# Designs tried in a protein design chat: VHH binders against DNA N6-methyl methyltransferase (damt-1). Part 16

Target 1, 365 residues: DNA N6-methyl methyltransferase (damt-1), of Caenorhabditis elegans (q09956)
Amino acid sequence: MDTEFAILDEEKYYDSVFKELNLKTRSELYEISSKFMPDSQFEAIKRRGISNRKRKIKETSENSNRMEQMALKIKNVGTELKIFKKKSILDNNLKSRKAAETALNVSIPSASASSEQIIEFQKSESLSNLMSNGMINNWVRCSGDKPGIIENSDGTKFYIPPKSTFHVGDVKDIEQYSRAHDLLFDLIIADPPWFSKSVKRKRTYQMDEEVLDCLDIPVILTHDALIAFWITNRIGIEEEMIERFDKWGMEVVATWKLLKITTQGDPVYDFDNQKHKVPFESLMLAKKKDSMRKFELPENFVFASVPMSVHSHKPPLLDLLRHFGIEFTEPLELFARSLLPSTHSVGYEPFLLQSEHVFTRNISL
Key: E = the ipSAE of ESMFold2; O = the ipSAE of OpenDDE; V2 = 0.75 times the mean of E and O plus 0.25 times the DockQ between their complexes.

## First folded at step 5 (VHH; framework vhh_3k1k_2)

Design x5 (from w5 with S104T T105S T111V; at its last look DockQ between E and O 0.90; V2 from the best seeds 0.82)
Fold by OpenDDE, look of step 5:
Structure x5 (fold): chain B 365 residues (1-365), chain A 127 residues (1-127)
Amino acid sequence: as target 1 above (365 residues)
Amino acid sequence: QVQLVESGGALVQPGGSLRLSCAASGFTFSSYYMRWYRQAPGKEREWVAGIRSSGGSTSYEDSVKGRFTISRDDARNTVYLQMNSLKPEDTAVYYCAAKRVYITSSGYTFVSEYDYWGQGTQVTVSS
C-alpha cells in the first residue's frame, strides 16, 4: 500500500458508531483550536501580539525533523481537502477543556475481585444489576448488533457499542478470562499507564509500568496475533519495550506515530522543545517471532488526529489497521478508557468516555 | 500505463478566459483527488485548485478564488480548469496531478504517497 499518511476524524468515528441511537459526539470535546499552553502563557501572547519570533531552528533530532516535515504535508493536504478549519478560536481551548471536565465528572464503579462470568444485555441494563456489593466484578457484554445503554442509579446513561465486551479491573484479569472461555486474541491494543509528571491522572490507580512485567501476553494471543503498544516519548522507552517484547517472544514490525493536531491542522506543540511535550506519540507494533505471518505494514507510518480534550485518550485504531489489511476477529484493548465495537476492553475505567456527557442528541435527524 | 495529458494552454490578453483540460488514463479516475498546479518562470510549483472524487468538493488558492473553477467529468476521465479574468501573474505552465485519497465512512482519510503528473500546458497572459 502506497499510503503515506492518514488523517483520523475521531468525532466522526464515534458518530458513526452511535448513529442508531441518534447520538452525536459533543463537538466541544474536539474543539482544539490552538496549541496547548498554560493560561499564563496564552495571556502573555495576547498582550505581546503574535510576535513572529523567528523560531531559532534548534538542532532538532532527525526524528523531529521528519515529523515536522510530515506535519507540513498533512496540513497542506488536509487544507486542500477542507478537512481542517481555516479560522481558529482564540480561547486557549477553554471550551474544550470545560467539556472534558464535564465528561470526566462521572462515577465509575470499582472491581474488588476478578470474575470470568459474562453478563449479557442487548438494549438496556441497570448498572445496579451489574453490581454486587457496590462492585462490578463480572464481564459485561452488549450482545446485540445495536448500541446498548447502561443506566446508573443517579440516572446517568452510558452508551455501549455493539458487541462490546468489557471488564472493570486489573488488566491481568484477562488471563483468567481467556482460559475460562478458551479465547485467544488476534489483536491487542494497549495504552499502559506510563509514569509522566505531566499527566495528572487521578492517583486512584497505580500508574506503574511494572504492571506490564506481570502480564503474560503470549498466553492470550493467537499464533499470528498483532499487538500494538502506545509508548511515551521518554528516552529509552523504546529499548525497554523491545526487551519486553523479546521476553514475550515477540519482535517489532513497525513503529507508528500519532501526530496530534489542532482543528486547523497545526501540531498541538512545537517540535523545538525537546525538553517539553512533543506533539506526537509512538505506537509500537509487534508479532510473535515464530510467526510466519507477514505484515505488510509501513515501518514508520504517521497518522494525524485532533485529540479529544480528555488527556491520554487515543484515537480508535481498528479501521486504520484494517486499511493496511490487518484482519482480526478478537480484538482486545488493554488499559481501556473507552469502548469499541466488537472489541474486548479491560481497565479500571473502560466505559468512562461512554457517558452521556460525551454525547449529545443529533437534532438533524 | 498512467497518463495525464493537459491541453488548452494558449496566449491570451489580460481579462481573457481560458479552459484547460486534463485527460487521464491508466487508473481509476473516480477514486482520485484531482489537482491543478502551476509553475511560473523562476518560481516554485504551486497548488492552484483541487476537486475531490466524492461529492465533488472543490478548493482553491486564494489568488484564484472567484476567477478559476475546477470541475471533473468522471465518465470522460477528465478534469477541467476554467480560468476567467486572467492576469499577467497567471502566466505559468499548468500541470494536472492525481492523488489517491480514500475516505472511510468512519471519517478516516488515507492519502497516497505519490502523485501522477502531466507534462503541463503553457498559459501566457500578455497584452
Scores: ipSAE 0.856, ipTM 0.936, lowest interface PAE 0.3, mean pLDDT 91
Fold by ESMFold2, look of step 5:
Structure x5 (fold): chain B 365 residues (1-365), chain A 127 residues (1-127)
Amino acid sequence: as target 1 above (365 residues)
Amino acid sequence: QVQLVESGGALVQPGGSLRLSCAASGFTFSSYYMRWYRQAPGKEREWVAGIRSSGGSTSYEDSVKGRFTISRDDARNTVYLQMNSLKPEDTAVYYCAAKRVYITSSGYTFVSEYDYWGQGTQVTVSS
């Protein structure tokens, strides 16, 4: 396969998942029309107006980095294909940031104790019927071929993809669940709660990442499984993850980049020296060292998306992997904050982003 | 085995019209984003127009918008460029190009690294 890059319209993905409920995503969540910057800097630029001054000296063409060259290719081809919008809104993404605040201002139950029991529903279910003592104690499955709805007592609705199974709780609960159902996963996608260097205080630093180190990934995998881990851009994180893969008897087969772009197709940050913020995130893919499964994956690959304005949200990967011929029947998401069709998802907030604050009725008129 | 063959280039008076054709073989035509480029002497090759699929979106470089129309006939594996209101600045060798672009219902657009290129056809606009 000779695919050089991909562009994802994340709204279209979720619209397709929920088409049978006549739902679409709220477009505000994807209105990223400005590069990321603090409000104070944005207001200073707005007060000055457009300036003809030299802001910074760009590097020569011979010294341009490869990601910057790829970003230009993506911008040019995406523009030809009419994927990007031509206009920009001068609000420093305020509308999208407010939409994200609303989406995150939803209370969901916490776990009390893990169970391996699956509670199935189809079409509709009340959230109260899934709880004991205000907590979800079980695995919940939308068992039909069509999306489902979970309704909270206050009328808040959550939209659940078809054949999605989720658990509110510690990701370690997957180990007992896997044993109880004789179920191994042939694909794991994980977005661990990495410590961010931009966090103002370090009070949860060691404890958040320790959950990852307590996982025994190999015991829940098929022999020929693929795993995909999102990592941050912290110095040394890639080496740390390589060490974890080695301890799991696994080897890296690819490292892919998500390029975050504005609605005009421009990177959300200018490319700077390596120590500054960058407009991309990395995804490491690994397999068991002794697996004979052929993965025809490019070792380095770039795909671009306008990010949802919820800062922790990652784009869906299943169809990206299928494009490269990766077949899987039992995908699992660890540390999930949203749900996917035919996927097991585990985390403390696995259906957080399935609410009516993210989706709305798709009206034709 | 992949072949793109342009035809229809000619000498035309300013204000005239011309229709270019590009016949494709050796690949599944409907899966390809078809493009026209042009190159005048001493200039770099520039993109002119593109068409994603039969009945799909079309796009044009600003200087030709409203004058040129790209179309395709997937049954004949042929892409066309209808050129109206021709100007001397349109004088160039016109190239057909094909790039695989695969669009999924799940919102992904996959873009191949390489274009296939034809040999070109000469369009000359002079009085």
Scores: ipSAE 0.742, ipTM 0.864, lowest interface PAE 0.4, mean pLDDT 84
ESMFold2 (binder alone), look of step 5: mean pLDDT 80; pTM 0.789

Design x6 (from w5 with T109I T111V E113K; at its last look DockQ between E and O 0.82; V2 from the best seeds 0.00; counts 0 for: grease 24.3 > 24.2, SAP .712 > .668)
Fold by ESMFold2, look of step 5:
Structure x6 (fold): chain B 365 residues (1-365), chain A 127 residues (1-127)
Amino acid sequence: as target 1 above (365 residues)
Amino acid sequence: QVQLVESGGALVQPGGSLRLSCAASGFTFSSYYMRWYRQAPGKEREWVAGIRSSGGSTSYEDSVKGRFTISRDDARNTVYLQMNSLKPEDTAVYYCAAKRVYISTSGYIFVSKYDYWGQGTQVTVSS
């Protein structure tokens, strides 16, 4: 493969998934037209304008230099292809942030017990029929070739990709499910809740790490599976994750970077490591050490996306992996907050971002 | 193996017209984003126009919009630049370039590592 970088479009991805329902994503969720900054800083810059003083060059990490060079390439090529917007909306992304608040203003029922049972529907189902005593313990599958709809008793709708299976609950529940159905996964994508220094609760950090250490990843994988784990930018996190992969009998085959860009193609943060804010996130890809499968993928790869305005939400990776010839039939997403076609998804809010507040009618049809 | 060969560069009077051609070989032409760039002496190379795969959209740098037209003939593996209302500021070496750009059905864009470049053809607009 001679692919140097990709530019993803989560908006178009889900528009394609839900075309048969005459739905598209609400474009305001992707209207990131300003670099990320506090409102007070934005208003100060707006009142004074941009200083003509040249910014001094600062020492940067090796990753920041590579990413800065790649960001320029992406900006130049994307501008040439006319896929970026020229106009900036001077609201510090307020409209998109409000759209995210609305999208998150739904309730996902809780689960109280692990289950291996599947409730299946084809086109439509009532959310109440998926629950018992207010709890949604069972696995839910949209079995049709077309997208499905789950409707709450108050009329709120959730749009479910075709052949999607989801479970509200602890990611450990996948182990019972895998055994009960004699089902192994050939792709896992995971976005664990990593510790953040902006949240100084030690209990939260320790509980997050214990979830990973208790999860027996190898027992649910096919022999030739690929796993992909999102990690944070904390110093030392790569070494920690390599150690976890080693304990699972797995080895890293690639580390990819997501560059978050504005609708103009600019990184959402300047490359300035002293603030510990960078416009990229890392994805580690690993396989079993004894797997003979050869993955034809670059070990270092950059892909750019305008992020959905929901914090920490990651773009869909399935078509990105398919581009590199990665074949998979049983993909699994752990710690899910959105659903994918033909994919099993587990998390406490796995269909949160499938709500009607994320989508709107496609009047072009 | 891969070749891009420009032709049609000439000396022309201001207000005149010129048609550049770029013949391509050694790759599947229909899969490529074809472009014209230009470079005046002492200046950096600048993008002029691009045309995505057969039947695809065209795009132009603002200073040439309305005066230049890019087109392609996939049967002949050739891209063209029709330049009308030429100005002395259009004087440059014009380069044909190709880059693989794949757009998936879900709208993901994949951009290749390598540009292929022609040798260039000189366009001179006398003053």
Scores: ipSAE 0.731, ipTM 0.885, lowest interface PAE 0.4, mean pLDDT 86
Fold by OpenDDE, look of step 5:
Structure x6 (fold): chain B 365 residues (1-365), chain A 127 residues (1-127)
Amino acid sequence: as target 1 above (365 residues)
Amino acid sequence: QVQLVESGGALVQPGGSLRLSCAASGFTFSSYYMRWYRQAPGKEREWVAGIRSSGGSTSYEDSVKGRFTISRDDARNTVYLQMNSLKPEDTAVYYCAAKRVYISTSGYIFVSKYDYWGQGTQVTVSS
């Protein structure tokens, strides 16, 4: 494939998923109109004026240089295609941040026990019906071809993608589920809870990468499965993951990068300081070593997306993978914070971003 | 075989008008983002205008805004550049280029690495 890069529109994706419910994703969540920075820094910039200070090109790592070049290319092409907005809002993304706070202000039930049972619904279901003794232990499936609605006791609605199956609990619970249902997954996407000071997540669960050491990924995979793991930019993390893959009898086939950009097509961070937050995240793709399946994937692919103002949220990758000819029938998302169509999702907050606070009614329909 | 053939280049006086055409063959024209570039003597090739396949949205370099108009006829596999109010600074070889841009149903945009290029047509603006 001669694809050089991709630009993902997460907002449009979710709009398409919930079209039948006449819902639209709240655009405020994606109004990233400036680089990420503390308010103090933003105020300082306002006072000093936009100093065009030629940033001393500090010797950036080869990787950073490559990404910077790609970022420029993406911006230029995206601008030509009128994908990006011309004007920026000078509010230090306050609107988006507020929207995120609202979106995250939901109560998600916890699980206390592992269950292999599946509760199915089609149109609507009460969250209370899914709970026992205040816990949601069973797997839940929206079995219809249309999105479904789960309603909490307080009246909060959660919108569930069609054919979505999810479980609230430890990701390790997937092993029992797989065995019980004789189900193997041909695609796994995982965003593990890497310990990072830069990632503000609700302290609802232990952010420990050691959880990966407890997972037996090979036992839940088809022979020709593809797995994709998001990793941090921590030095040495790639090597650690390679070792983990090796332990699982797997080998890396590609390492992709997500470039996080503003609505204007600019990186959300500068590339200059290895010590600071970089505007990209890496996705490592791996297959079983003994698999003869050939994945025609570019080794170093870059895709760009405007991030949701909710931290650590990743864009949906299914359509991206499909573009490169990856066929899958049983996709699984580990450490899920959102739900996808026809996908199994497991985590402590798998339907966190499915609340009505993430969506609005589409009046234009 | 993919071919892009530019035509319409000529010598014109300042303030004059010219219409360039680019005839495409050998690929699915309607799915490509079409662009015009120009290269003046001693200068680098620069982007002038572009027109998308879906919706026909157009974009222009600032120096040609209001003077140049890019359009396309998918039935004829042709892209045009109407150039009005020509200036001596517009003197260059003008190139047609095609870039494959795919848009998924979910709105994801995929951009190809390679462009198809024409051989160019000479535009000279002089008194």
Scores: ipSAE 0.834, ipTM 0.931, lowest interface PAE 0.3, mean pLDDT 91
ESMFold2 (binder alone), look of step 5: mean pLDDT 80; pTM 0.794

## First folded at step 6 (VHH; framework vhh_3k1k_2)

Design y1 (from x1 with S104D T105S; at its last fold request DockQ between E and O 0.81; V2 from the best seeds 0.82)
Fold by ESMFold2, look of step 6:
Structure y1 (fold): chain B 365 residues (1-365), chain A 127 residues (1-127)
Amino acid sequence: as target 1 above (365 residues)
Amino acid sequence: QVQLVESGGALVQPGGSLRLSCAASGFTFSSYYMRWYRQAPGKEREWVAGIRSSGGSTSYEDSVKGRFTISRDDARNTVYLQMNSLKPEDTAVYYCAAKRVYIDSSGYTFVSEYDYWGQGTQVTVSS
């Protein structure tokens, strides 16, 4: 396999999942047409020009230098292929940020209890039928070949991918579920709630790293499984995760980088160590040490995507892994924030981004 | 073995036209993003035009838009560059290149590291 980089299209990915309902995602959620900056900085630059502040020369990290070179390649090829838009919208991404606020303006239960029971539906289900005492205790499965619909009592709809199973709750509940159903997973994708010193006052319950340390990952995996963990950019996090993998009897086989880009193909931040902001995130891939399976994965790989304007949302990885010949039948997402076809998903808000506010009708004319 | 062979380079007067051809062999032609580059003496190679498939998108470097047209004939495994309104600054060796680009059903674009290159054909636009 000679693939050097990929450019994802999250919008089109979700459009393909929900095509059978004549739905597509709201394009506004992906209209990241300028680099990220505070509104006050944007307005100052718009009024005064580029000379408001001069940056001092600072050292760059090895990752930033490598990523900067790859970012240029991606920009050039993506422009040749007409993937990127020429024009920037001069609103500091306000339209996309407002679209995200609207998409998140729904009420769903987040209180939970452990369970191994499955409630199945094929085409539609009422949210109230899934609840008891303000909680969704059970696992919910859309068992049909086409996407399903869950409707809230206020009329709000949630669109569920075909053959998707989700659980609202603590990711540790997966252990009871796996045992009860004699089900092991051959792929795990996880986006743990990493604690960040720079945002420590904005913690939610599900961002507590303690939950990750309570998981016994090996007991839910097949022998030849692959796991993929998103990690933050905190200094030392890679070493911490390698230690966790080692305790799980697992070893790293690749570390990939997501480059976050604007719709013009530019990184969402300049490569600049003064602000501690970088336009990339890391994904660590690991397998069991005693697995003889050989994964044909590049050890270092870069893929670019225009991020959904919902903070911390990551692009879907299933088809990216399939491109490299990775076959799996039982994928699991831990700390899920959205749903995927034929996938088990666990988290406190696993179907939040399935709300009708994320989608619009597909006009075919 | 992959081969790309350019032809059609010539000496032409300003305002004239030329049609370059690039015959390809050794790979599944329809799977490749085909490109033209050019290199003037003492300068870096620069991208000129690209075409993804016979019915697919075409793209052009700004200075040649409206003057150059890229096309392909998959039955003949050949890519063409029609160059009109030629200027002295278009004088260069023109190279055909191929790069594997795959777009899956989900819209993900996968781009290969390796470019295959032809030997080049000289285009000279005399003053």
Scores: ipSAE 0.773, ipTM 0.879, lowest interface PAE 0.4, mean pLDDT 86
Fold by ESMFold2-Fast, scan of step 9:
Structure y1 (fold): chain B 365 residues (1-365), chain A 127 residues (1-127)
Amino acid sequence: as target 1 above (365 residues)
Amino acid sequence: QVQLVESGGALVQPGGSLRLSCAASGFTFSSYYMRWYRQAPGKEREWVAGIRSSGGSTSYEDSVKGRFTISRDDARNTVYLQMNSLKPEDTAVYYCAAKRVYIDSSGYTFVSEYDYWGQGTQVTVSS
């Protein structure tokens, strides 16, 4: 493939998924019109990080230079193609942050046990009926070819992608489910709750990343499967993941970069000698060492997207992988906070971002 | 063997018109995003206008919108820039460029690393 980079459009992707319901994601969630660290705030912090900057500059200078060149190419081409907005009122992303707060103001049932049973529905279902059928401990599938609707007792609606299956619970529950249904996955996408050893206003205790060491990933994968892990920017995390892959009998085939951009196509953080803030995230792709399958993937690839204002939300990858010829039939998302078509999703909040607070009526129809 | 050859540059009075042509060879012209750039002495090269593949949409830099029109003839492997109401500020070397761009069914944009450029044609607008 001669593809140098891609520019994703999450809003258009979700419009396609929920078209039958005349729904689209609220545009305010993607109104990232301001950089995450304004010039005045950045200048103030610059002096405080001097001692750590020398080490960071040495370690990341090559990647930062490549990313800066790529960001310029993306900005130029996207501007010519009218992908980016030329002018926008800069509100320090207040509107998008308020939209995110509204989207996250929903109640998701908690799970205390697990089951391998699948509860199916096609068009619509009451959350109370699903709970009576064991939703909290079972797997729920929207078996229809069109998106489905689940309604809570308070009237809140959740929009479920077609042929998606989800489970509210511990990711370890996937092993029992896989065994019970004689089902192996040929693609796994994971965005684990990474532990930060640097405490900066931490108030919420998150799942420890040590849970990854308790998962028997090889047991649920097909022989020729691909696994894709989002990683944090913590120093040494890439080496830690390579070691984890080794323990799972896997090896890295590519490391891709997601460049996060504003609606104008500019990186969300400036490229310079910054302490630890970069406008990109890394995605590590790996395969089983025993597999003879050769993936014709670029070893280093950059794709850009305007991030949703909800913290840690990642863009859908299925169409991007298919563009490079990767075929899969049973994709699985671990630590899921949103659902995708024809995908199994597991996490404590797998349909958190499916509520009506995330969507609006498609007026253009 | 890829070649882009620009022609039509000339000296013209303010308010005049010119039509630039770019003849392409050595690649599948109809599937490429075609565009015009310009560069005045001492300034960086700037994008002027673009036209997507196979009768695709057109786009323009704000300063030329309403005055310039880009078009293409896929049968002749040629892209054109019709320039009207020319101003002294339009004085520059005009370059033709070609790039492959694909937009999938989800609206994701994929951009090829191949980027072909012509050697340029001079346009001078002077009284």
Scores: ipSAE 0.746, ipTM 0.860, lowest interface PAE 0.4, mean pLDDT 82
Fold by OpenDDE, fold request of step 9:
Structure y1 (fold): chain B 365 residues (1-365), chain A 127 residues (1-127)
Amino acid sequence: as target 1 above (365 residues)
Amino acid sequence: QVQLVESGGALVQPGGSLRLSCAASGFTFSSYYMRWYRQAPGKEREWVAGIRSSGGSTSYEDSVKGRFTISRDDARNTVYLQMNSLKPEDTAVYYCAAKRVYIDSSGYTFVSEYDYWGQGTQVTVSS
């Protein structure tokens, strides 16, 4: 396939997943109309009337240059296709940021001792009931073909994708689950917590990438499995990850880039800011070294999306991978903060982004 | 061999109408996003209109919206540009271009690397 890049409408994705519940994703979560900057800087710009960011032409890395060129292509094509908006609101993404804060203001049950048991429900279930049945220890499955609803004691609703199976707990609990059910995964997606001095991620838990060293990834994989790991832009992290892959008997087959863009199709950050966040994130794809499976994946693929204003949220990759002919039946997401259809998910807050604070009633339906 | 051949360019008076055609060959036409571009003397090439493969949805540059209509006949491997209410500023060489674009129901739009271009046809609007 001669696909050069892709553009994701993530809002549309989730709308499609939950259409049967007459839900829509909250559009405000995706109202990224300008580059992210501190409020102090934004106010300063307003006062000056001129965007003072003199692009110090610092020697951008070859990677940055490439991404910048790709960003231009994406913007042009997206504009032609009317994917991007022409007008921007100058509010420093305040609306979107507030929406994100609200979305994150939910309580997820705390993990306890792990069990391999699966609690199944269809249509609707009480969180209290699930808790009484050992939700904090067990796995939960929406077993129906339609999305389900979990309701908390305070009335908060969580919308669960069809055939989603998830566990609140340590990602290591997947090993026991795998053994108990004789289940191997043919696709793993992971967004591990990376330690970064520059990124103060408001995480509810203190975790760094060392958790990966405690995982035996190969033992839960099929022979021809594909794994996809999001990595930070920290210098040296790719090499570290390659070493981990090697330890797992795995090799990199591709490294993709997610370009985060505004609703106008502009990068959400400048490319030249070595000290600051770059507008892209890397996804490393790997397979087992002894697997003869050939993945026809572009080595340096770029896909762009307007990100959810929730930090560290990653776009759904399943359909992207399918486009490139990747077939899978047992996908697993590690370090999950959201749920996907027909996917196993494990993390401390796997259904955090499934709350009614992320979704709203679709009145047009 | 991939070919795009534009036709229909002419000299017309302001307010006049013209229909451009682009005949395509050498590729699966129905799977491609078809576009019209134009380039005026001393100016950069600019996008004018596009028509998608799936459903035939159309898009236009703001300056031509309401005046120009892009359409396609997949059976004939031809894309058209109906230009009405022509203005002197519409004077340019008009190019047909093809790009593979797939819009997936998941929310992903996939875009191919390659662009196929025609040789262009001259449109002149003058009194």
Scores: ipSAE 0.889, ipTM 0.943, lowest interface PAE 0.3, mean pLDDT 91
ESMFold2 (binder alone), look of step 6: mean pLDDT 79; pTM 0.788
OpenDDE, look of step 6: ipSAE 0.876; ipTM 0.937
ESMFold2, look of step 7: ipSAE 0.748; ipTM 0.874
ESMFold2 (binder alone), look of step 7: mean pLDDT 80; pTM 0.794
OpenDDE, look of step 7: ipSAE 0.880; ipTM 0.938
ESMFold2, fold request of step 9: ipSAE 0.770, 0.748, 0.760; ipTM 0.886, 0.870, 0.875
ESMFold2 (binder alone), fold request of step 9: mean pLDDT 80, 79, 80; pTM 0.793, 0.785, 0.793
OpenDDE, fold request of step 9: ipSAE 0.888, 0.886; ipTM 0.944, 0.942

